VH-VL binders against Uroporphyrinogen-III synthase (hemD). Designs and how they scored, part 15

Target 1, 246 residues: Uroporphyrinogen-III synthase (hemD), of Chlorobaculum parvum (q59335)
Amino acid sequence: MKTVLVTRPKHQAAPFVRELEQYGLSTVVFPTIEIRPVAGWNVPDLTKFAGIFFTSPNSVQFFLKHLLQTAPDELKNLQQTRVWAVGKTTGQDLEKHGVSIEPLPKIADAVNLMADIDPAEIKGQTFLFVRGSLSLGTIPELIAEFGGTCVELTVYENLPPSLEDTQRVKDMLAEGKLDCLSFTSPSTAKNFFEAIGSKELSDSVQIAAIGTTTSGALEKMGIKVDIIPEYFDGPSFAKAIAEALK
Key: E = the ipSAE of ESMFold2; O = the ipSAE of OpenDDE; V2 = 0.75 times the mean of E and O plus 0.25 times the DockQ between their complexes.

## First folded at step 5 (VH-VL)

Design p12 (framework fv_durvalumab)
Fold by ESMFold2-Fast, scan of step 5:
Structure p12 (fold): chain C 246 residues (1-246), chain A 124 residues (1-124), chain B 108 residues (1-108)
Amino acid sequence: as target 1 above (246 residues)
Amino acid sequence: EVQLVESGGGLVQPGGSLRLSCAASGFTFSSYWMSWVRQAPGKGLEWVANIRQDGSEKYYVDSVKGRFTISRDNAKNSLYLQMNSLRAEDTAVYYCARDYYEDWSGYSAYFDYWGQGTLVTVSS
Amino acid sequence: EIVLTQSPGTLSLSPGERATLSCRASQSVSSYYLAWYQQKPGQAPRLLIYGASSRATGIPDRFSGSGSGTDFTLTISRLEPEDFAVYYCQQYDSSPYTFGQGTKVEIK
């Protein structure tokens, strides 16, 4: 039986794992970044903030899920508070819950979001920044620079693979126990080789990319790609891997 | 062979409406985000709108928000653009384009296949 | 939105010459998310390069892309008669997806 390494985030891996296993392949799931909710935080009194910032769809999803479970009455306060979103997807996730957002920046990053706000509106005011653990400090830094106060609430963690899981994958590679490494985006490829710390692989290990953008990213890293499916979707990718590993 | 064929363009008065269609063949239509890209006569390319594989997410350039609606029918392998409150500035060739992104759940990337376009002229 | 500025506006060259086309972004664009297209009069655009440097299927070796950050380049090593066209860069790192204004490569 051949074994395929799946590098997708854990919550996105399951359909692809099922496809591979239906072809009789063994799978090892090694998410190159895991998104995990942070436990133990309390929804603050939202009336205490002049405004609230969100920079990712994950921050909206995890914040609203927890708010609706633990403090559902705060939703009306969120709907009455000024809310900023860095990008369109983040804004739309908020709007799905009846939350109006301030105008999006012309350039979808935190620097340009903050540039669109009059510093006088920030001075002496307190803001909430709903964030992930790896979020950039741009918003808190600029709020402080403009004379405001930023309360940061971390609602999800971006976790790299553990050193133990990474060592397990390294050991499996060294022992010839992995037959194929599969990548579904440039970031899964980049993060995998960053975590492993080496681009030197046995010639017996096949590299599979779901399509030409991921293949191109691997080639820029000096990694030869062996398997690309006819159509760039999960079922076609699983089929291509299964056929190559027969 | 991937093919995208647009239809529905024509002459319309300012304030009028048109519905563009794009018939897709040669690939699994339901697995791709799809876009409309336009080009005014003698001008460059402008992305207009895209739509997620299942139709659940739609994005628009600011100049058409509230006036244009992108939709799709995966059973018919068809993409649509409903254009309301048309303005002279909307005069352009409208291209149906396939968004290429490798992750099957992923975002729009580049446009690997284009239709031949359908001309929309907004004038009196 | 990210603004892409192409230069020069027009290149007047003869067959056999090298063409170098520039695309500059108003902010950093990941090298994974820049594409180049070719458009001939009366025709749809054709994908040439994606991910800043990867050739699309069927594109001749004379086309190459390079660059990172804010500065990207399309090079045509030896112009063929069929290469006289307008070329557009496009970023897909950030929504809305934006195109440069185009560089016209014309016969001298």
Scores: ipSAE 0.005, ipTM 0.428, lowest interface PAE 10.1, mean pLDDT 85

## First folded at step 6 (VH-VL; framework fv_durvalumab)

Design m13 (from m12 with heavy chain E57Y; at its last look DockQ between E and O 0.03; V2 from the best seeds 0.00; counts 0 for: pae E 17.1 > 2, placed apart)
Fold by OpenDDE, look of step 6:
Structure m13 (fold): chain C 246 residues (1-246), chain A 121 residues (1-121), chain B 108 residues (1-108)
Amino acid sequence: as target 1 above (246 residues)
Amino acid sequence: EVQLVESGGGLVQPGGSLRLSCAASGFTFSNYWMSWVRQAPGKGLEWVANIKQDGSYKYYVDSVKGRFTISRDNAKNSLYLQMNSLRAEDTAVYYCARDFLDWYTGYFDYWGQGTLVTVSS
Amino acid sequence: EIVLTQSPGTLSLSPGERATLSCRASQSISSDYLAWYQQKPGQAPRLLIYGASNRATGIPDRFSGSGSGTDFTLTISRLEPEDFAVYYCQQYYESPRTFGQGTKVEIK
């Protein structure tokens, strides 16, 4: 019997599980992470920072949302501050708010971003790192290394699956017990691979996306999509998976 | 150009029945889930029902279950809503809407202009 | 069902001003499953935003959506005269699909 991983939240997984089961498929429900805003933080005086770092679209969205709601006058300060973004999407989101960004690194990660910055510009300066709860500490570490100060501001939190559940999925993957990974949104795909911490999958594992948007997201992540249904709905998705796993 | 044109609305007494129709054009009707969404006078929007491309799946808001039946005729590019045992609270403008495909739910990317159903004694 | 609460009920602004509309969900939903609509008097709703932040075809760039979890926002950067209408958020994360009660953007 073939086994399909369902990445939808538990309460949303049941209908899909039922659809898959009618085709004789086994299922494992593995809800991906949820993102929530952090409450209680105040927009700092942005003029006090030599620069600001954003490493995700979520950091931009949550930061700016709160800024516009609680300290809209700081937007102009943001627009006048040197801003570094990791990733094209992050940068574009900032630019949509009139924020000029420094040149993006060729490779969209914190290490390469910092590599493009003159250490002399960091020494003795204070920077703001707008981050999520699971953001890497690369930027703060490097800033400190070069004699700068980094203030970290967590504006959203990720609620990942439990370590236990994550390990179970990892084990199943390693043991070849999963035949298909199903994704029903770009976020489920992103969150899944973030939780797993690896994009390396066995060739025996089929990747299923409910539609072209989800497929596109996976492909952007370097994940080949094997299954897309004729119609982008649950029943059709289940059918497509079943047919592919026959 | 995508077009959805509702018809069949009117005045009906409580307990009565009415059948709404929606004529679709400008797109491959049979490729899309379709929905009915209603709006009581001066109120917000409420999803009522949707139907899969081939009619094999139908979903309803709880308040209309057992009373309303959604159906479609792909050969005629038409969506229907049979409304039985009508109540005063069913009074609303009923919109035909095309579902963007996303699971068995979605957003409504195209809407008709609606047809008014008034349930009153 | 998921309840969407919009705020404010009415937003009185002048053309050229920025409008910020809020939609709060009774439970956390994926941002991929939130849409915004515009409805003018006597007209059907029009899709503005899907997936919380994606503009529908033909929608001007002054409209933008954002948010995650339980809090979502529709922003109109600079109100045009034609933007004065009622705006609804809608979730399609869970059945039944539900709408917010609407925010009326009216001319000051």
Scores: ipSAE 0.032, ipTM 0.580, lowest interface PAE 4.1, mean pLDDT 91
Fold by ESMFold2, look of step 6:
Structure m13 (fold): chain C 246 residues (1-246), chain A 121 residues (1-121), chain B 108 residues (1-108)
Amino acid sequence: as target 1 above (246 residues)
Amino acid sequence: EVQLVESGGGLVQPGGSLRLSCAASGFTFSNYWMSWVRQAPGKGLEWVANIKQDGSYKYYVDSVKGRFTISRDNAKNSLYLQMNSLRAEDTAVYYCARDFLDWYTGYFDYWGQGTLVTVSS
Amino acid sequence: EIVLTQSPGTLSLSPGERATLSCRASQSISSDYLAWYQQKPGQAPRLLIYGASNRATGIPDRFSGSGSGTDFTLTISRLEPEDFAVYYCQQYYESPRTFGQGTKVEIK
């Protein structure tokens, strides 16, 4: 009996698991995507920062939600502070709340955002970076390089698989007990290989991607994709996997 | 231009039957899941049933399971809903919708004008 | 099943004003499986937003969606006369797919 790894959250995985089982396949559910708000942080006095950085719509949404619930008077301080966003979507979310943003970079990444800021404006100044638990450290690193101070505020966290579940999957891979790894988005794939810590797989392990966006992400990581369904929906994906694993 | 045109609605007695049709044009019908969604007068929307591109897979909301049958004819670009053992609570406008399924569920990117089904004694 | 609760029930505004509509889910909706629809009197619903924040084809830039987890927002930045309608949110995170009860945006 062949075994398929499923990377969606358990309750979203249920219809896929049932269908794979109807095809005579076993499943292991190993969710690799989920985020949640971080509890217990306080909105800092925003007037103490020379500027505030946001690099994700998630950081904006979780920060503003908490601010509006616990310290709504700070919204006007946010509206009066210099605020940077790396991309159009992040900037639009801020502007919905009356927050003026600095000019967007031509290329929507942190390096290009910081390149447009005169280092003399950073030296000796304190900035706030509103982030998720896995956000890249580019903004704090460049602020420090230019002589500034960066206060980092984590407002949401990514939930990686447990250490115990991760070790179990590693053991199953080493023992040849996983026949197919299935991925339904670039993030399910990226988070899986980050958790496992290796991209090296036995030739006997088939890689399934639900569609071309996921397949493209896997190919960019150097992972050969073996299975892509005719249509990019759950039933078609289950059928393609079952047919490949006969 | 994507168009969905429903027909076959009307007044029917409880326990009766009715067959709804939906004519599709402006897209490759056989590439899409299709759904029926209903709206009782003055009420919100309720998903009723959907069907896979090739007709091999069908889902129903529990309240209609065993009474309604969704089907399609890809050669005629047509979607159908056979409604048996009709009840007063089935009274609604029934919409044909293109179902953009990205997993096991999805959203409805194009809708027909709807056809009214009234179940009344 | 996931219950979607919309607020306010009715929003009375004038053309040119900003409309903010809320949709709250009874449990967290991971990966932004939320859509918004507009329904004008006597017409079928029309898709506005999918994936919480992506505008459907042909939808004007004045419509935007945001939110994650349990709280989602539809914003109309500057109301046009044709925007007075009922708006529904819909989740597609799990079966059965469910809709909110609607928010009516009407002319003051």
Scores: ipSAE 0.403, ipTM 0.708, lowest interface PAE 2.2, mean pLDDT 89
ESMFold2 (binder alone), look of step 6: mean pLDDT 92; pTM 0.942
ESMFold2, look of step 8: ipSAE 0.000; ipTM 0.415
ESMFold2 (binder alone), look of step 8: mean pLDDT 92; pTM 0.942
OpenDDE, look of step 8: ipSAE 0.017; ipTM 0.512

Design m14 (from m12 with heavy chain N31Y E57K; at its last look DockQ between E and O 0.26; V2 from the best seeds 0.00; counts 0 for: pae E 14.9 > 2)
Fold by ESMFold2, look of step 6:
Structure m14 (fold): chain C 246 residues (1-246), chain A 121 residues (1-121), chain B 108 residues (1-108)
Amino acid sequence: as target 1 above (246 residues)
Amino acid sequence: EVQLVESGGGLVQPGGSLRLSCAASGFTFSYYWMSWVRQAPGKGLEWVANIKQDGSKKYYVDSVKGRFTISRDNAKNSLYLQMNSLRAEDTAVYYCARDFLDWYTGYFDYWGQGTLVTVSS
Amino acid sequence: EIVLTQSPGTLSLSPGERATLSCRASQSISSDYLAWYQQKPGQAPRLLIYGASNRATGIPDRFSGSGSGTDFTLTISRLEPEDFAVYYCQQYYESPRTFGQGTKVEIK
């Protein structure tokens, strides 16, 4: 039976693992971008903010999970506050919980999101930015530039893979026990090879990239990509991997 | 308010066919996978089938493969289940349920009222 | 296929009592992928708990979930008259998604 390495964060990997296993493939989950909740923060009084920004599905997930567990009454306040999401997936996650969002920017980044907001609405107002530990400072910087105040709430952080898990994957590579390495973003690929400390791969190891951005990053690193799915989604990626591995 | 309303149930002979419909409102239908879940009278719940947001992927429980076809029409906010070669064991209330938004969610947060399918001579 | 076995099959209690419902999985699963539903006679199921311990929107504080691995528990801290119903657990760790056979909580 053929074995596929999955590099997505653990909680995001399960549906993809299930899809791969439906095709008769074995999986090893080795998250190279592990994300976990930050402990110890309190849900603020959401009525104090003129608006709230989310820039990642992770910030939505961890914020809402904690809110629903510790301050569920604040969900109604969130539903009644202006809320911005940078991208479609982040917006969908908010709508899943009954939160209406402001129009998405045409280009899904913080600069374009902020460009759609009248600076006069920012002056003298206080905003909440729900963020990860490595989120860019673009939103707070622009809010400050236009005379507003931005309260930043960090709700998740990035973790490197454990030394034990890294050694296990290195051993599996050396023993020829991995048939395919799958990558879903440039950072999953870059962090994988940084953790392993070598780009040397057996000819028998297939490299799968979910799309052209990821395959481009791999090619720039000198890694030939063998598998790219027709569509960017989990089922198409799993199918392409299964077809390539027989 | 999120609403799911099933229709198309009824009495049918073994080997017959029925088509179930589910009308969705109060949410962006095209953002979600959708499922059918059934419950035989006096029995527990069984997931039957689901369909991806754009209709390009469909999955079925083994007992209905080859007999049932799930489909959707996003322009009409509607989900369908074509049921062919019906057996007595298919007798159940069939629920329309909202499914995946993303790949790590798989619980059913909204359900329709159900429509009864009875398969008997 | 993951089989979920609920116990007891029927739980006969009075209003005000605490109910403890068990769900056992045939193999270890991540607690992030276990849900609980309530179903009253003639009604559709209602989501109570997702991710083993997270209350769904609008679910009262008396409902709580816990567990990991193969053993999961739904607790109703103080039964109200409207809580007498059938309860189902559901795993969404592995396809096909499966439900337990149900626990009926009935009035003594």
Scores: ipSAE 0.000, ipTM 0.433, lowest interface PAE 14.9, mean pLDDT 86
Fold by OpenDDE, look of step 6:
Structure m14 (fold): chain C 246 residues (1-246), chain A 121 residues (1-121), chain B 108 residues (1-108)
Amino acid sequence: as target 1 above (246 residues)
Amino acid sequence: EVQLVESGGGLVQPGGSLRLSCAASGFTFSYYWMSWVRQAPGKGLEWVANIKQDGSKKYYVDSVKGRFTISRDNAKNSLYLQMNSLRAEDTAVYYCARDFLDWYTGYFDYWGQGTLVTVSS
Amino acid sequence: EIVLTQSPGTLSLSPGERATLSCRASQSISSDYLAWYQQKPGQAPRLLIYGASNRATGIPDRFSGSGSGTDFTLTISRLEPEDFAVYYCQQYYESPRTFGQGTKVEIK
């Protein structure tokens, strides 16, 4: 029986695990990051902000999920507000919700993003930074530096994998117990290899990416991608992995 | 305000066909998955089918596979359900619902008032 | 498929009383994948709770959801006259998405 590593957060891993299991695959869940929604926050009046910053796909996901359920009327306001995204994936996720984004910087980081913004547009203005618990403070700092105000809204928290779990995965890799590593986002890929501390894998291990964005990220890391599904969804991804591991 | 309005229900004989429509308003229709959920008279709820934003993916409950076809026209903000080879057990109120997916599964955050389909000889 | 069993079938209470509705899953599911709906006679279902404990837009705070694993609960702290209806739980942990058979909350 072939074994697939699932790198999705725990709360999102189970459905995919079941998809893989129906094909007779064994699974090991190794969340490269544990992501939890922050409870108790309210969607602010978005019309009060000159702009909104998103720095991760998760920030988009958790923010919009909560927005649509608790303040759906704010969606139109979001769509009418200047929105900055760090990273192509973040931007694309926003666009999927009808949110127009400002031009992306060539280098996908907060520093370069802010460098592309006219300081005159920041001075005296109030911005919203939708963030995770581990998000960098670069954007708030720069906004403040330019005489603006930044309201920070933490919508999720993330925890890295434990050293114990990481060691288990390392051991499994060393022992040849993993046949496929599956990645569902650029971040899962990045965080995985960061946790493992090495990009060296046995040729017997296949790399699976849910889509071209994820595969691109892996390739940029020097990692060859072996499996990409026809459609970028859980069932299709599981099917593709199963077919490849036959 | 989000609104979903179903139409097309009625009486049909077993083996017959019917096409349901759902008109959506109050939200950007093309940005959401959409579902049909049905409820037999005096019974509970059953998910029937859903469709991706661009129509490239469609999923069905097993009992309707091969007989029902879900489709959408984003330009018209409309969702459809073509029902062929109808059976008595297909008798139900059919609801159009906005499908709030988490990856590829989710809940239904908005519902129409439903349209009744009665399959009887 | 995952089977959701609701209990009791009927709950007879008076306005002002506390209502506790149970939804049991045939297998363990993540708390993030359970929803509750309210349906009044002749009306469409209305989303009450998503992710087991998150109240949907416009839902009064007397409604609350809790639970994990196989056991989930919808609580109405103080029943209002308009709360007498049928309540359904729904899982979206796996496909196909399934509903409980419903609990009818009726006036005593």
Scores: ipSAE 0.014, ipTM 0.500, lowest interface PAE 8.3, mean pLDDT 90
ESMFold2 (binder alone), look of step 6: mean pLDDT 92; pTM 0.941

## First folded at step 8 (VH-VL; framework fv_durvalumab)

Design a1 (from m13 with light chain R97Y; at its last look DockQ between E and O 0.02; V2 from the best seeds 0.00; counts 0 for: pae E 15.5 > 2, placed apart)
Fold by ESMFold2, look of step 8:
Structure a1 (fold): chain C 246 residues (1-246), chain A 121 residues (1-121), chain B 108 residues (1-108)
Amino acid sequence: as target 1 above (246 residues)
Amino acid sequence: EVQLVESGGGLVQPGGSLRLSCAASGFTFSNYWMSWVRQAPGKGLEWVANIKQDGSYKYYVDSVKGRFTISRDNAKNSLYLQMNSLRAEDTAVYYCARDFLDWYTGYFDYWGQGTLVTVSS
Amino acid sequence: EIVLTQSPGTLSLSPGERATLSCRASQSISSDYLAWYQQKPGQAPRLLIYGASNRATGIPDRFSGSGSGTDFTLTISRLEPEDFAVYYCQQYYESPYTFGQGTKVEIK
């Protein structure tokens, strides 16, 4: 029986764990994203932006919580502006607050989101990117490349995993007890390897990335990615892992 | 406002066919898995089928497998259920239901009002 | 297939009373995969609780869910006239997704 490391936050990991277990795989949950709100930022005047990008349910959650507490009148402005969401959950959270979203990309990552936007719609325009502390600069870089301006607003921060849990995973790696490491975002991957402190892995350990943004981050770290699903969602990811470990 | 409106129900003889439609509005339809759930008169709820956002995966309860086909047209914000070889036990109110937009589907945050299918001679 | 058994079948109570509804699964499931619905006569079901204990948007805090493994509970802390309905639990741990047979909460 093969064992898969799951790096999502504990409560968000359960559906993925279930899918992996239905394929006969064992799991170890090691959350590499601990989320804490960033204090001290203010909601900007949302009417000044041609559009707003959210890349995580965390971005939406912390932004809206602060908005409703400190500038509740801006909710109407958010509801009246163009809003892009990278993922399905992010889009649903926005819609629950009456915010219409632009069509989601077929592949749920920032590169594919931006590829669906005509660069002419970006040139000369100012956008807001609501982000976490470890979010990659893909959206700002592409907006700048297309002649636009991107204002970045950091609303949550990522924290490293506990030392106790980190040591347990190190021990399991050394003992050959992990067959696959799975990552669902660049930050889950970055935090994992920074916590472990080594990029040296046995060739028997397979690396799974949910999508091209995550695999690209791993490749930039010098980590070869073995598994990428055809579709960037949890069920497809679990299936791809199961097929590769079979 | 999220709205799901079913249509196409009616009286059908055993062995006949019927196509149900569900018109969606008030949300980005293509971002969600969609389901059909049915309720026989005076009975409980039974999940029937679901379909992935892009139509690439379809799942069915065993009792309808090979007889029912779920489909969607994202350009028209519409969900469909083609029901062939209908049986008396298929008699039910059929609900269009929005699956939760997460990594996994399975629970239903919005429901239509249902359309009645009656299979009898 | 996971069978959900609800008890009691019918719960006869007065407004203001506390209602406790049980749902037992035929095998252990993660609490993250259990939902509760309310259905009033002539209406579609309405999501109350997901993940065993999370209230859906707009659901009053008199509704609460709890439980894990095989045993789950929906509690209505103080029944209001609009709460008299049929309640269903539903698992989405594995396909096919299944519902309990329902508990009718009716006015005594």
Scores: ipSAE 0.000, ipTM 0.414, lowest interface PAE 15.5, mean pLDDT 86
Fold by OpenDDE, look of step 8:
Structure a1 (fold): chain C 246 residues (1-246), chain A 121 residues (1-121), chain B 108 residues (1-108)
Amino acid sequence: as target 1 above (246 residues)
Amino acid sequence: EVQLVESGGGLVQPGGSLRLSCAASGFTFSNYWMSWVRQAPGKGLEWVANIKQDGSYKYYVDSVKGRFTISRDNAKNSLYLQMNSLRAEDTAVYYCARDFLDWYTGYFDYWGQGTLVTVSS
Amino acid sequence: EIVLTQSPGTLSLSPGERATLSCRASQSISSDYLAWYQQKPGQAPRLLIYGASNRATGIPDRFSGSGSGTDFTLTISRLEPEDFAVYYCQQYYESPYTFGQGTKVEIK
């Protein structure tokens, strides 16, 4: 039986684990990041922004939860604001809250997202980027490049994995007990290799990325990606991994 | 196939203690939050307690705080509920439930068949 | 705690009819934190809907969930004989997790 490492936080790993198990795969959950809400931020006046960017489901979750708890009246404003999302799941989560999103880019990355936006719409405008502590700065950088202003709002933070868990994974790798390492975000990829302290992996280990953003991050790190699903969601990702490990 | 099997229920006197167990199979137990939910005879459902995968977090409904302790043994694929100082109002079928955790967590996708706890003099 | 109030308490319908069940929260919750369960006599609850509108695996299309804020609805488009049961809503927006008191769907 093949074993897949799941790098999602423990509280978010279960659905994906279930998908993998349906294909007869064993799983090891290694939370490369533990996610918790950031305290002390207030929901800004959303009407002051020309648009809002979300690049992860976590950003949507933590932002909306806090919004509904502390400033529920702003939900209407959010629903009336132009919103861009990176990733199908992110978009779907926003839509569940009645938020209309701009068309998703064909390629789910920030570069392609921005490429689909008229630079004239960015220039001189102020945008909100709802992010996690380890979110990439691609959106703010591109907005600035286009002559706009980006306000960044960090709504959740990430914690590194424990030393004990890290050592466990190292041992498993050394013993050849892992057949695939799965990554669902650039942050999970980054934190994983930082925790492991090495980018040297056995050729017997396949690297799986849920999408192009994650894949790109891995490649920038010098890690070759072997598996990318047709669709950037959990079920498709599990399917792709299962097919590759047959 | 995912299976949850509760055990340990029975008749106990007020002030007594009982330990419930839940044996899990068919999935990687250590990857999931687990919960206990109870249902008094002829009544609705009440969440009792849950526990994180590594046991580092435990939450309880107020009515059982200080009396009940949830725990788990991942090596044994087992969930436990130690119930002390039992009261008549604790009489219920106790269900073991797997927490389904995605971006949003806290619903229960699999349930055991339950074990009956009766607290009576 | 968040109190969920279900209505009606009992819904008497015939097979083939549409059933509409309501769940009202004492405070606004994200739709992503509302679930529905079905429970038949002598059985454990079964998950029907999560995130207010997502159908669980294996659940027939005739079951659907909707709603936001404080008002949520479970709809059974055409009742089948096996659908007569008690239905519970449950929020996981805030600890402690809480259930509604249930709606009994019984055969008329």
Scores: ipSAE 0.013, ipTM 0.484, lowest interface PAE 8.8, mean pLDDT 90
ESMFold2 (binder alone), look of step 8: mean pLDDT 92; pTM 0.943

